# VH-VL binders against Cytochrome c oxidase assembly factor 8 (COA8): the designs that were tried, part 87

Target 1, 167 residues: Cytochrome c oxidase assembly factor 8 (COA8), of Homo sapiens (Human) (q96il0)
Amino acid sequence: APERGAERRDTAPSGVSRFCPPRKSCHDWIGPPDKYSNLRPVHFYIPENESPLEQKLRKLRQETQEWNQQFWANQNLTFSKEKEEFIHSRLKTKGLGLRTESGQKATLNAEEMADFYKEFLSKNFQKHMYYNRDWYKRNFAITFFMGKVALERIWNKLKQKQKKRSN

## First folded at step 13 (VH-VL)

Design ic1 (from ib4 with heavy chain Y32H; framework fv_belrestotug)
Fold by ESMFold2-Fast, scan of step 13:
Structure ic1 (fold): chain C 167 residues (1-167), chain A 121 residues (1-121), chain B 108 residues (1-108)
Amino acid sequence: as target 1 above (167 residues)
Amino acid sequence: QVQLVQSGAEVKKPGASVKVSCKASGYTFTGHYMHWVRQAPGQGLEWMGIINPSDSRTSYAQKFQGRVTLTRDTSTSTVYMELSSLRSEDTAVYYCAREGFKYDSPHFDYWGQGTTVTVSS
Amino acid sequence: EIVLTQSPGTLSLSPGERATLSCRASQSVSSNYLAWYQQKPGQAPRLLIYGASNRATGIPDRFSGSGSGTDFTLTISRLEPEDFAVYYCQQYGTSPWTFGGGTKVEIK
């Protein structure tokens, strides 16, 4: 539990010791699942000598994660709310109470619930298609910037090689 | 194929109780609500109550509350309608009807053949 | 409770004629949860139409339902001899479930 330091994981998994070396190029942490989105967030480590291009890539990945978290949190909340409204409405029309003899919340028969699930999926089809389109666009952009960062690192290595060759 | 088969005709004296059965087959018994409807001679249809075979929860028409009891037995896929304190006005054909679902509609898709209950001295 | 009023009480027609039966609700029927049944003497009601306009399985296409809110109609485009019976409308949108008083379609 370091006071100022942080426990870090290398991007490439390996049987690594938990010893904290002076500097590493990239470190990520995986958090617990979000209550609403059910997705595990990734906490990005900021290197001391992050290049402007590396910073752009990291910010793009962070922004994409926040967009993804928000989408699924909203979707799951909408599902839960509409499911509760559907159950309440159907039980009310039948004159049935909201609690069972054991005190549990009453549910609908499987046939009625299947009806709700079908309707929900149908109604949200276009929203999910737009999500997939944007997801692919974002991943394309991330891959493109990852390529740029890779080329920057190659260029820097070539520069070091040229200086070494210069004696 | 879905079938609802009801018990045979009953003749009862005023003040007695009658218990009519409705045996379901051809579908998942606990997946569908079951209703009871009666029809007096020469009269229209009158709803009596609903039961959820999955959890035994019931709701009754106000007119029958206190006299009607709906129950079910999942081991035999059977629902029961018991009507107490019988009077001559309870002479009717009693039907069970299944609530089905199609195109978002919870309608009565299958009916039993009916059970005639006659109340006379 | 929702009261359903059917009109006319009796409809006298000949085979081949068009029958139009009305069912009026005392208040709006939610989700158009309105069904039509045919009943012959000694028989259980037979489902014809549900959801105001959907034909039940096996029901001939001469039977059609229409309407919404408080006004609903059952139409039989060309009466066949077997169509002379009593017809009931039913709402299943709110408890308690209620039925109309019936319309008797009889041979003229």
Scores: ipSAE 0.220, ipTM 0.607, lowest interface PAE 3.2, mean pLDDT 84

Design ic10 (from ic1 with heavy chain S105E; framework fv_belrestotug)
Fold by ESMFold2-Fast, scan of step 13:
Structure ic10 (fold): chain C 167 residues (1-167), chain A 121 residues (1-121), chain B 108 residues (1-108)
Amino acid sequence: as target 1 above (167 residues)
Amino acid sequence: QVQLVQSGAEVKKPGASVKVSCKASGYTFTGHYMHWVRQAPGQGLEWMGIINPSDSRTSYAQKFQGRVTLTRDTSTSTVYMELSSLRSEDTAVYYCAREGFKYDEPHFDYWGQGTTVTVSS
Amino acid sequence: EIVLTQSPGTLSLSPGERATLSCRASQSVSSNYLAWYQQKPGQAPRLLIYGASNRATGIPDRFSGSGSGTDFTLTISRLEPEDFAVYYCQQYGTSPWTFGGGTKVEIK
């Protein structure tokens, strides 16, 4: 399929404006949606005295975020590519050009797109099912480690309170 | 590995018909359009037509309309180009070429090796 | 239909020299849907450049494409003996697909 807006090609990644979180944040920060995955990234705060358990939780959350971002970026690119291929196929079989007289991209109506959506969803059903299973497994692991970190922090808090009372 | 393998050379008399085959392998046959391009001796490339292997719909260059017929057989992953009412000017190498959709661009990414058709009286 | 005019018809250069090949379209090519092909004697054309400036897989970086609208250029920065060939431009922005007349690059 012809690339949409090839004549207004994106600049190199290094030339694109970057959005950054505040440099000195004392909590997690949520960024703008990624252009490929359409998901908002979480920038994790790293304490100076991070425990080994807290580090494991943070790395697990970061790894899960990267996995999630990559999955949806790949799915969205595949969807866009196959959608364009389908549209171009249908337009060519109708004897129509890929562009209108004004130079804009020609499109299909919703009824014509129904076959594509049905086929795409059917084709990707098992892939999405496996994604959901992996998502559940990853979130279970995160919840488990969050529980362990919470217990560690409660214990440390109790120890600090006791020290304050005895001193 | 993607391959397009064409049938062998043909020698025909004026007024005859020729049917050239192009067998595809190494990819999903119905996922890509197939084009036919010819090249007369010492001349440039000339586009003849396009076929959608998925639904068999075709479009032809105006010069060949009425004389060229493109068909396909999904069971053998093969496209065919039949040119009728042959004239000496139809002497050429005939190529099939696959239309790629990499990065949404329908360029010709793979070509067959070519089939020489000679029309002589 | 869009007519593509290639110039020069023949380009005679020594190995190591830069080759600059021109392709001009009779109308603006939509979305820079312009490709360059290399053809050696007895062989099928080989895709070099697509979308005016993108190198195809396996193509050496001495080959580059540029241009937009009606004016397009293929540049070979340092000619190698294996670059002796005919080069064709092709537009695929509007039906019918059309090719230029070709530029023969001969090394002398």
Scores: ipSAE 0.000, ipTM 0.447, lowest interface PAE 18.6, mean pLDDT 80

Design ic11 (from ic1 with heavy chain S105A; framework fv_belrestotug)
Fold by ESMFold2-Fast, scan of step 13:
Structure ic11 (fold): chain C 167 residues (1-167), chain A 121 residues (1-121), chain B 108 residues (1-108)
Amino acid sequence: as target 1 above (167 residues)
Amino acid sequence: QVQLVQSGAEVKKPGASVKVSCKASGYTFTGHYMHWVRQAPGQGLEWMGIINPSDSRTSYAQKFQGRVTLTRDTSTSTVYMELSSLRSEDTAVYYCAREGFKYDAPHFDYWGQGTTVTVSS
Amino acid sequence: EIVLTQSPGTLSLSPGERATLSCRASQSVSSNYLAWYQQKPGQAPRLLIYGASNRATGIPDRFSGSGSGTDFTLTISRLEPEDFAVYYCQQYGTSPWTFGGGTKVEIK
């Protein structure tokens, strides 16, 4: 991936404004990748006149982000642990040491590692299916509340127009 | 097709050394471990050792430690088994075998045809 | 080192009969690390079963493997003439990798 894509994720491409939310036209900003999940967090802007419904939508989006971050952080940790355990176990069954003559960590041949990766994915298939289901449920809820917020804003706009005309 | 072709029969005197070759073809040579197994006349199979063709690392059965040396040549896709200080008890058919890997279960999926080594007393 | 004991040493049967071969380990062996091989006179061993129960490519369905812990079994449901051979079990769960003493299946 080019560095263009990485910089694109930031709300400000360079300099002094990087640490601050952009002016009114962009309400949210995107942070650097999380160490464990490798996902970029979104930091949400809170307007002064936020309605209870808007607050509920924002909190739902924040909660969904936190859930997503936690899922991938845990998945990455599980993968790393199982990979290390697999390598250690396989070297032990062959009677081979854990370090090379140069002191580097010993690895398995590409064929064994490829099979490990396939088995890891297969073993976690159901977990990923439930993740996808929950992801869709959360997106449905977010979309539903986005609709409610939009209707609230339309109603408030119409109410203002009526008062303006019926003085 | 995967093939393991071994060198021809050898007749040796006690105290001599023998070096058997096993030439692999039909697959990525460095992708699979190679093992050596022997079988004395009328007896069962006996594991001797393992070599990783990609980095030359080896491990041997204790019985053969100090007498067996496994090596490889990646340019010719060949593994070698050298057994020194031969005794009459070393008279056997020597096999190379490739380690396959599937479903977290390593196994010997292909074998060489065998090399008969006779140690005359 | 893990010792594998095969029984019986010789099994004398007729074509069409069921053969049941036993392999007993001196220590517990994960089923992932047990294989069965067939050997005919003058030939290299041929892989039949790996991971205790997985049939190798090209092996007829009359061959089946089972077992766990210390007791493993190879079953040939209906012997064919070409099945009369010596059978070896192998463990590869710990170094050194070891083989059983073999069971000879011979024609009655």
Scores: ipSAE 0.284, ipTM 0.653, lowest interface PAE 3.2, mean pLDDT 84

Design ic12 (from ic1 with heavy chain S105N; framework fv_belrestotug)
Fold by ESMFold2-Fast, scan of step 13:
Structure ic12 (fold): chain C 167 residues (1-167), chain A 121 residues (1-121), chain B 108 residues (1-108)
Amino acid sequence: as target 1 above (167 residues)
Amino acid sequence: QVQLVQSGAEVKKPGASVKVSCKASGYTFTGHYMHWVRQAPGQGLEWMGIINPSDSRTSYAQKFQGRVTLTRDTSTSTVYMELSSLRSEDTAVYYCAREGFKYDNPHFDYWGQGTTVTVSS
Amino acid sequence: EIVLTQSPGTLSLSPGERATLSCRASQSVSSNYLAWYQQKPGQAPRLLIYGASNRATGIPDRFSGSGSGTDFTLTISRLEPEDFAVYYCQQYGTSPWTFGGGTKVEIK
């Protein structure tokens, strides 16, 4: 017997699961938020009779998800690093320590932090523009293949109805 | 709209302590550092210390270390400067000053009116 | 600590004249974090200039600041009667915050 498609699925980065309830109808499911990107991954169900076109669409959606995960993981890492460097630099100029009396990380005033956030967003404007451009390209491709899959499924349903009528 | 209002003049004897208040209004109290600066009669300005009203952390000028204590009360939006073991040389006007932040520039943008402390026997 | 030296100690001028005040730092002031204040008798210091050259809100155009590194200048293009006061420079680039000794601008 062929292996269940879900159990043979490649492991996605972060939030890994290949489990699908065997008795109930299997479908796509949403995993927990990724530690780094804070995005919830979609784990795709792979049916035993997946067409080559359905496989191409699924892989395109998986590749888009991985690209999206990597983008936001890198953005969050850069943000955290630059935030810590900014806080450290400012506290040093004031002669203040990096820890409170209770041992917690020291904070800056809300006004200084607000300006840091504005500057961070401004510095990353071009990066976000490229992200949006790539997002449009990926969504166009996914929509195109979704259309092809829909047409294939309509054709298969028509064939199935004809067979049922003939029997 | 921003105001820093300080407590009234005080006359103290040598060896006593004094506690000056600075009540902030017109802005988010925990959003800005507060500094204390003094000025002896006919002399220039001398920085004493800084406090973060958000977490109470302080840093003091070396000259005042061990004699000055900065505190705050978030419920009343007030910072306090306590100076102990007073000497005649501590006779001065004491100012609180807010650290503003504009165009990545942390400068003293508002000052209290000053509190005169006279140390006399 | 960075020592700020202001010169001259006293500047005697008449209304309508240009005043040029100097502030020299013992070390380079990071990010040009240098401010100028005006103080009149019995009053708190009033911020005029911050970041060496930026005018504070409400400060007249006749006040301007310039300089970088260790040498800074405050210029009052045309003195008005209310401009006769003591002026202080301050650095806030590194702890401890320090002030210059002041320049008294007095009527001739």
Scores: ipSAE 0.136, ipTM 0.591, lowest interface PAE 4.7, mean pLDDT 84

Design ic13 (from ic1 with heavy chain Y103W; framework fv_belrestotug)
Fold by ESMFold2-Fast, scan of step 13:
Structure ic13 (fold): chain C 167 residues (1-167), chain A 121 residues (1-121), chain B 108 residues (1-108)
Amino acid sequence: as target 1 above (167 residues)
Amino acid sequence: QVQLVQSGAEVKKPGASVKVSCKASGYTFTGHYMHWVRQAPGQGLEWMGIINPSDSRTSYAQKFQGRVTLTRDTSTSTVYMELSSLRSEDTAVYYCAREGFKWDSPHFDYWGQGTTVTVSS
Amino acid sequence: EIVLTQSPGTLSLSPGERATLSCRASQSVSSNYLAWYQQKPGQAPRLLIYGASNRATGIPDRFSGSGSGTDFTLTISRLEPEDFAVYYCQQYGTSPWTFGGGTKVEIK
């Protein structure tokens, strides 16, 4: 809606906005932390003359961000759910209710919660190894494609210099 | 016993909107993500979006961004999928699917029975 | 997005035979994030296998999954009449969640 404005319409510097539409960012934009993953999303700027190689890099970065976002959103949700189930189970074993006399959620002491964290981390060991492996693979691929894009841009500049000399 | 029960079949005209419900029971509603998946007649499965029932945060497939809206009502343990600006290509069976709690493999462990949406002029 | 390619598209077999279904990913998928579903006409998909090799609750032991990286397999060791259906693989490790095109297991 016009009344509500467009995201980032007013964020570009005045001088830069002459070359880019005010409602369209000429730069990548970094958002606030996501409530599920607690990660800051990046909204990628798409150049008018994006090469196929540049498009592959951008898509790889977007896919990696979505993969990372989903991983941590699921991790946080699973942690919270299993924590609640563990607390409930231990309170039942003690013959205690889920709420304190004051109406607040009943909690376990740090010693008892240590059992949960130990089990959760042990259970998560393989997943963390796969996450780290995939994270490194994705970042290596991104770095490699960034290098290819840089080389393409250097080559294009050299070609442009040649054309300027001949024309 | 976990159950996901969806609303009944809908027939809509092009340009209309449809809102499908999925009522959850047998588990802690706010403890699991809910996904929406559709299937056109004779075709495969297509993911549409995800919602977290605990805080109503959503994420949508690019193809449906701007047309799909996922919401939830914690008092009735129900998630909703609203699809606007309907086209004939939106004729499909729409499913809700629960994401399992297993931290290292959060698979879709339960599915609704499906809601047939027919878009016909 | 990760594209999942299932082969064959159609598998024509008789009851009692072994069925082997392939799912190939366009990029590496952790085995923890691959599932197989069975779907019969007019029904919702039924989870068979999750994490590439774990049978879902209530699934007969004739169903087994295997594979890693980009190549995954669903095996039905001895087809029963009720096993003639369409089977889909799915990755659930990265957004968007994607499904294979399906393999129809039909009676010869």
Scores: ipSAE 0.000, ipTM 0.446, lowest interface PAE 19.2, mean pLDDT 80

Design ic14 (from ic1 with heavy chain Y103F; framework fv_belrestotug)
Fold by ESMFold2-Fast, scan of step 13:
Structure ic14 (fold): chain C 167 residues (1-167), chain A 121 residues (1-121), chain B 108 residues (1-108)
Amino acid sequence: as target 1 above (167 residues)
Amino acid sequence: QVQLVQSGAEVKKPGASVKVSCKASGYTFTGHYMHWVRQAPGQGLEWMGIINPSDSRTSYAQKFQGRVTLTRDTSTSTVYMELSSLRSEDTAVYYCAREGFKFDSPHFDYWGQGTTVTVSS
Amino acid sequence: EIVLTQSPGTLSLSPGERATLSCRASQSVSSNYLAWYQQKPGQAPRLLIYGASNRATGIPDRFSGSGSGTDFTLTISRLEPEDFAVYYCQQYGTSPWTFGGGTKVEIK
């Protein structure tokens, strides 16, 4: 293993912190929730000596994150838009305004909203099924490559020990 | 089981006010809009107004604007209809009706038994 | 406001006969939000049909509703003695809510 440790380690020991400053330069960083998807993005640390396999894993994780972010951003926007349109339509039917006496957005009764939620879920059932299928496929692939990277790291450690022993 | 129980018959003089109650049971009171409908003797049904028991917001038919007031008391699951400046033409049976919501349809699914209000001199 | 016109005003029939009641709207009823009620003397209206064609819970299958836009029909396929009553249509597609003038189904 390189004596630096920074390029291969996710957690910085006391010695490693001298070579790789904490935060974004030595670790993956978790950001605040995205305003559209409500998911926290991960900013990946890229080691200087990243192997092709490590790069493939990182890119797969980044691609999966982007796909996930896009899906939920679109879903949440669609939900919010359709919910507001539904509420506005129903309130107009009743002759009620869009704001309460206190100035807050007017809402529908719980039973009426429950039927909206049922319709929304039914309408989007197939879309959610395909999302779940693809989500599981992506996570299986990520787990598989994580295993490969772990084996590569073990193998490289053995090679380094062998070379030090031989010389 | 859903029940709407209204207060008893009233006899009033012209110019007086009447306040009719409608006590709900068997469901979540704040989960449904409540309407008031009246029926004069030998005539059809006439819509008076709507109240949202969850936020007390109301909307009234133009014919009754300024004379009708709908209120509610969540502690007793009761809606009230107060009609002021009574005229002989206000003699009618007054009904409360719950707005149910099923299969995207907000229809009146349950009605109170009715309260007879007679306005006479 | 939407004005609902029911016809005929009175329908005189015998038990076992078919009753066909009409309700016409002055304007198109949004989303087919049209209900039918039955009212017997001294009683509150009873919901029969909502959304023009959906039977309310507990309502016998001899009652059926049809129509869209401005023309709606309530059909009672085989009148039973307890079906002789006044029937009202109601639109709830646009405020204010309005009712038809009623059709009295009476025994001949």
Scores: ipSAE 0.097, ipTM 0.580, lowest interface PAE 4.8, mean pLDDT 84

Design ic15 (from ic1 with heavy chain Y103L; framework fv_belrestotug)
Fold by ESMFold2-Fast, scan of step 13:
Structure ic15 (fold): chain C 167 residues (1-167), chain A 121 residues (1-121), chain B 108 residues (1-108)
Amino acid sequence: as target 1 above (167 residues)
Amino acid sequence: QVQLVQSGAEVKKPGASVKVSCKASGYTFTGHYMHWVRQAPGQGLEWMGIINPSDSRTSYAQKFQGRVTLTRDTSTSTVYMELSSLRSEDTAVYYCAREGFKLDSPHFDYWGQGTTVTVSS
Amino acid sequence: EIVLTQSPGTLSLSPGERATLSCRASQSVSSNYLAWYQQKPGQAPRLLIYGASNRATGIPDRFSGSGSGTDFTLTISRLEPEDFAVYYCQQYGTSPWTFGGGTKVEIK
């Protein structure tokens, strides 16, 4: 459109869904799927005696979740917007209306839509490659810190056993 | 293999109606739009209309609005073009053509062999 | 509606020569959705080129299409005996679909 560049406030996904977990949970809580990302958010339980290492792991997991939610919310909204624009443009060029006789939103035939999907995937190939790279980096870091937290817990239990044995 | 096979030649009197069929095979019938194009003797190609076989929605060239009707039968993978109130000027070869989709291009990739319709007194 | 004008109306050439056919649109053709067809007497049109420059399956490489916007060209680099036919351009960028008047390529 002529006005598209002027407004520049098009539908960048604004945030994650307004998920509200129970206030006093004693464990991690899983919410409903986010409207935009279609991913279920996890609300992390924070114990009062959280170690600095446990806090670092939790913050890393929270930050990774936020990054992942943002990526898929953006991807899904971009897909939906481009799909609607493609359908609208094609139907307009054919002289066919945007609504069916029953008033439902009109769509394109499967073969035409298949080419849209192929083009969308091809266009976003590099974006998905960078996403996968970052996803692996983040999960490696999380796994590494999970291992460190596990070792810390084992070490602390061993220290307690040694003290108990000497008494 | 993709094929579009049309019905045989017709001879009609002025004022009559003609119904031409186009039977599709070798692909998913509801996956592609179908167009109708005619060609008068010694003249060029003229677009008549489009039908979506999946929902039967149609759109017609203004010149034929009110006289042409496109229909389809999914059980036989057949599209029909009916033209009413025939005149001598409607003497032509009538073609069905499939709208393919390749490299983001919705072009006419397969055509029927054509049906000759002659309108004479 | 978009009007397509083909020139020349008739092109008289000998086998082995280069043929250049023009198609001009009354307004810009969206997405270069322009096709070229070959038609021989008693036969249905045969798709040669789509999207202005893409050769259809089975079409010899001597056929090439070029152009954008309002000016399009079909080139046959070296005419074979079977290439003497009528050629039509078509736009499919917007309804209604329209065809050019045709260019007849005939033996000199």
Scores: ipSAE 0.112, ipTM 0.576, lowest interface PAE 4.1, mean pLDDT 84

Design ic16 (from ic1 with heavy chain Y103R; framework fv_belrestotug)
Fold by ESMFold2-Fast, scan of step 13:
Structure ic16 (fold): chain C 167 residues (1-167), chain A 121 residues (1-121), chain B 108 residues (1-108)
Amino acid sequence: as target 1 above (167 residues)
Amino acid sequence: QVQLVQSGAEVKKPGASVKVSCKASGYTFTGHYMHWVRQAPGQGLEWMGIINPSDSRTSYAQKFQGRVTLTRDTSTSTVYMELSSLRSEDTAVYYCAREGFKRDSPHFDYWGQGTTVTVSS
Amino acid sequence: EIVLTQSPGTLSLSPGERATLSCRASQSVSSNYLAWYQQKPGQAPRLLIYGASNRATGIPDRFSGSGSGTDFTLTISRLEPEDFAVYYCQQYGTSPWTFGGGTKVEIK
């Protein structure tokens, strides 16, 4: 069968043909997990003939990714800090040292840790609600602009067809 | 169900040592701290020490420092309390008690039946 | 160490009456770290209340705990015959864990 992937990749996002070989270098790149957020960053490919509308969509996606990365990096750091403080305080109260007999960092028994996790989630409930609300708003906006970009590409393709037929 | 079963009554001479056992069942032995508490005849409760069965770390009340030793055996889910250089004032009922945790509150949720130790000449 | 003082030492009441037991700490104790135990002659202590106000599993609703800081109270709203016993408060917020001297609730 014909190589559909190559043909599809030759159609620019703006509806104008661009050079996009069947190599991975012409698409978005997914990186390794971030040290703090544990989320994989996406490095967006910028087409040579990017339209203003396509640029707006890309910037919106980049801004949403950065917001998401910052939220989870902060959440993970807060969790780790509060967990260590809780463990330290409780071990001090019991008169037990911070390290096990083998020299490893000491922890609390499963029941104490389970209640810590429950309290942490409860305390952060409102923060997670606002995150979810903003996440949906951002994804709605992205979907809306993706639709506009798709319509632009269709219209430009039709214009190319009409020009070809007039010859 | 959770059970803590202690060894039987002991009669000792002054200067001797006693070792009381507390066998746990019905839960993950290494998941809970174990405490020892004593009660002299007609008196209140007195805390002696704590052990973490998971890593054997211990902490003792200052009054018993140097005389009490808490140990555990994970293969038998048993905690031991050994008290040395016994005096007549050590005549008491000795209890093991499990530390539970709920709603950010540690508490002694299960107790052994008690072991009577009598120190007499 | 934190000293817990219970009052009264003995409370003589009849079945059906309300019992109010006091536990006062020599320094502030977080309510999360105060418990109440019941002990009958020849028996081990039994957990009644943990975290100052939470009833342990199986404990009747006539038992309630309250208080914060240095002043804590155990209330038995309507004494039953099986409630005549010695009651101890305990703090577990700071090592060494300490118990009050006990309050004996006896039949009048």
Scores: ipSAE 0.251, ipTM 0.631, lowest interface PAE 3.4, mean pLDDT 85

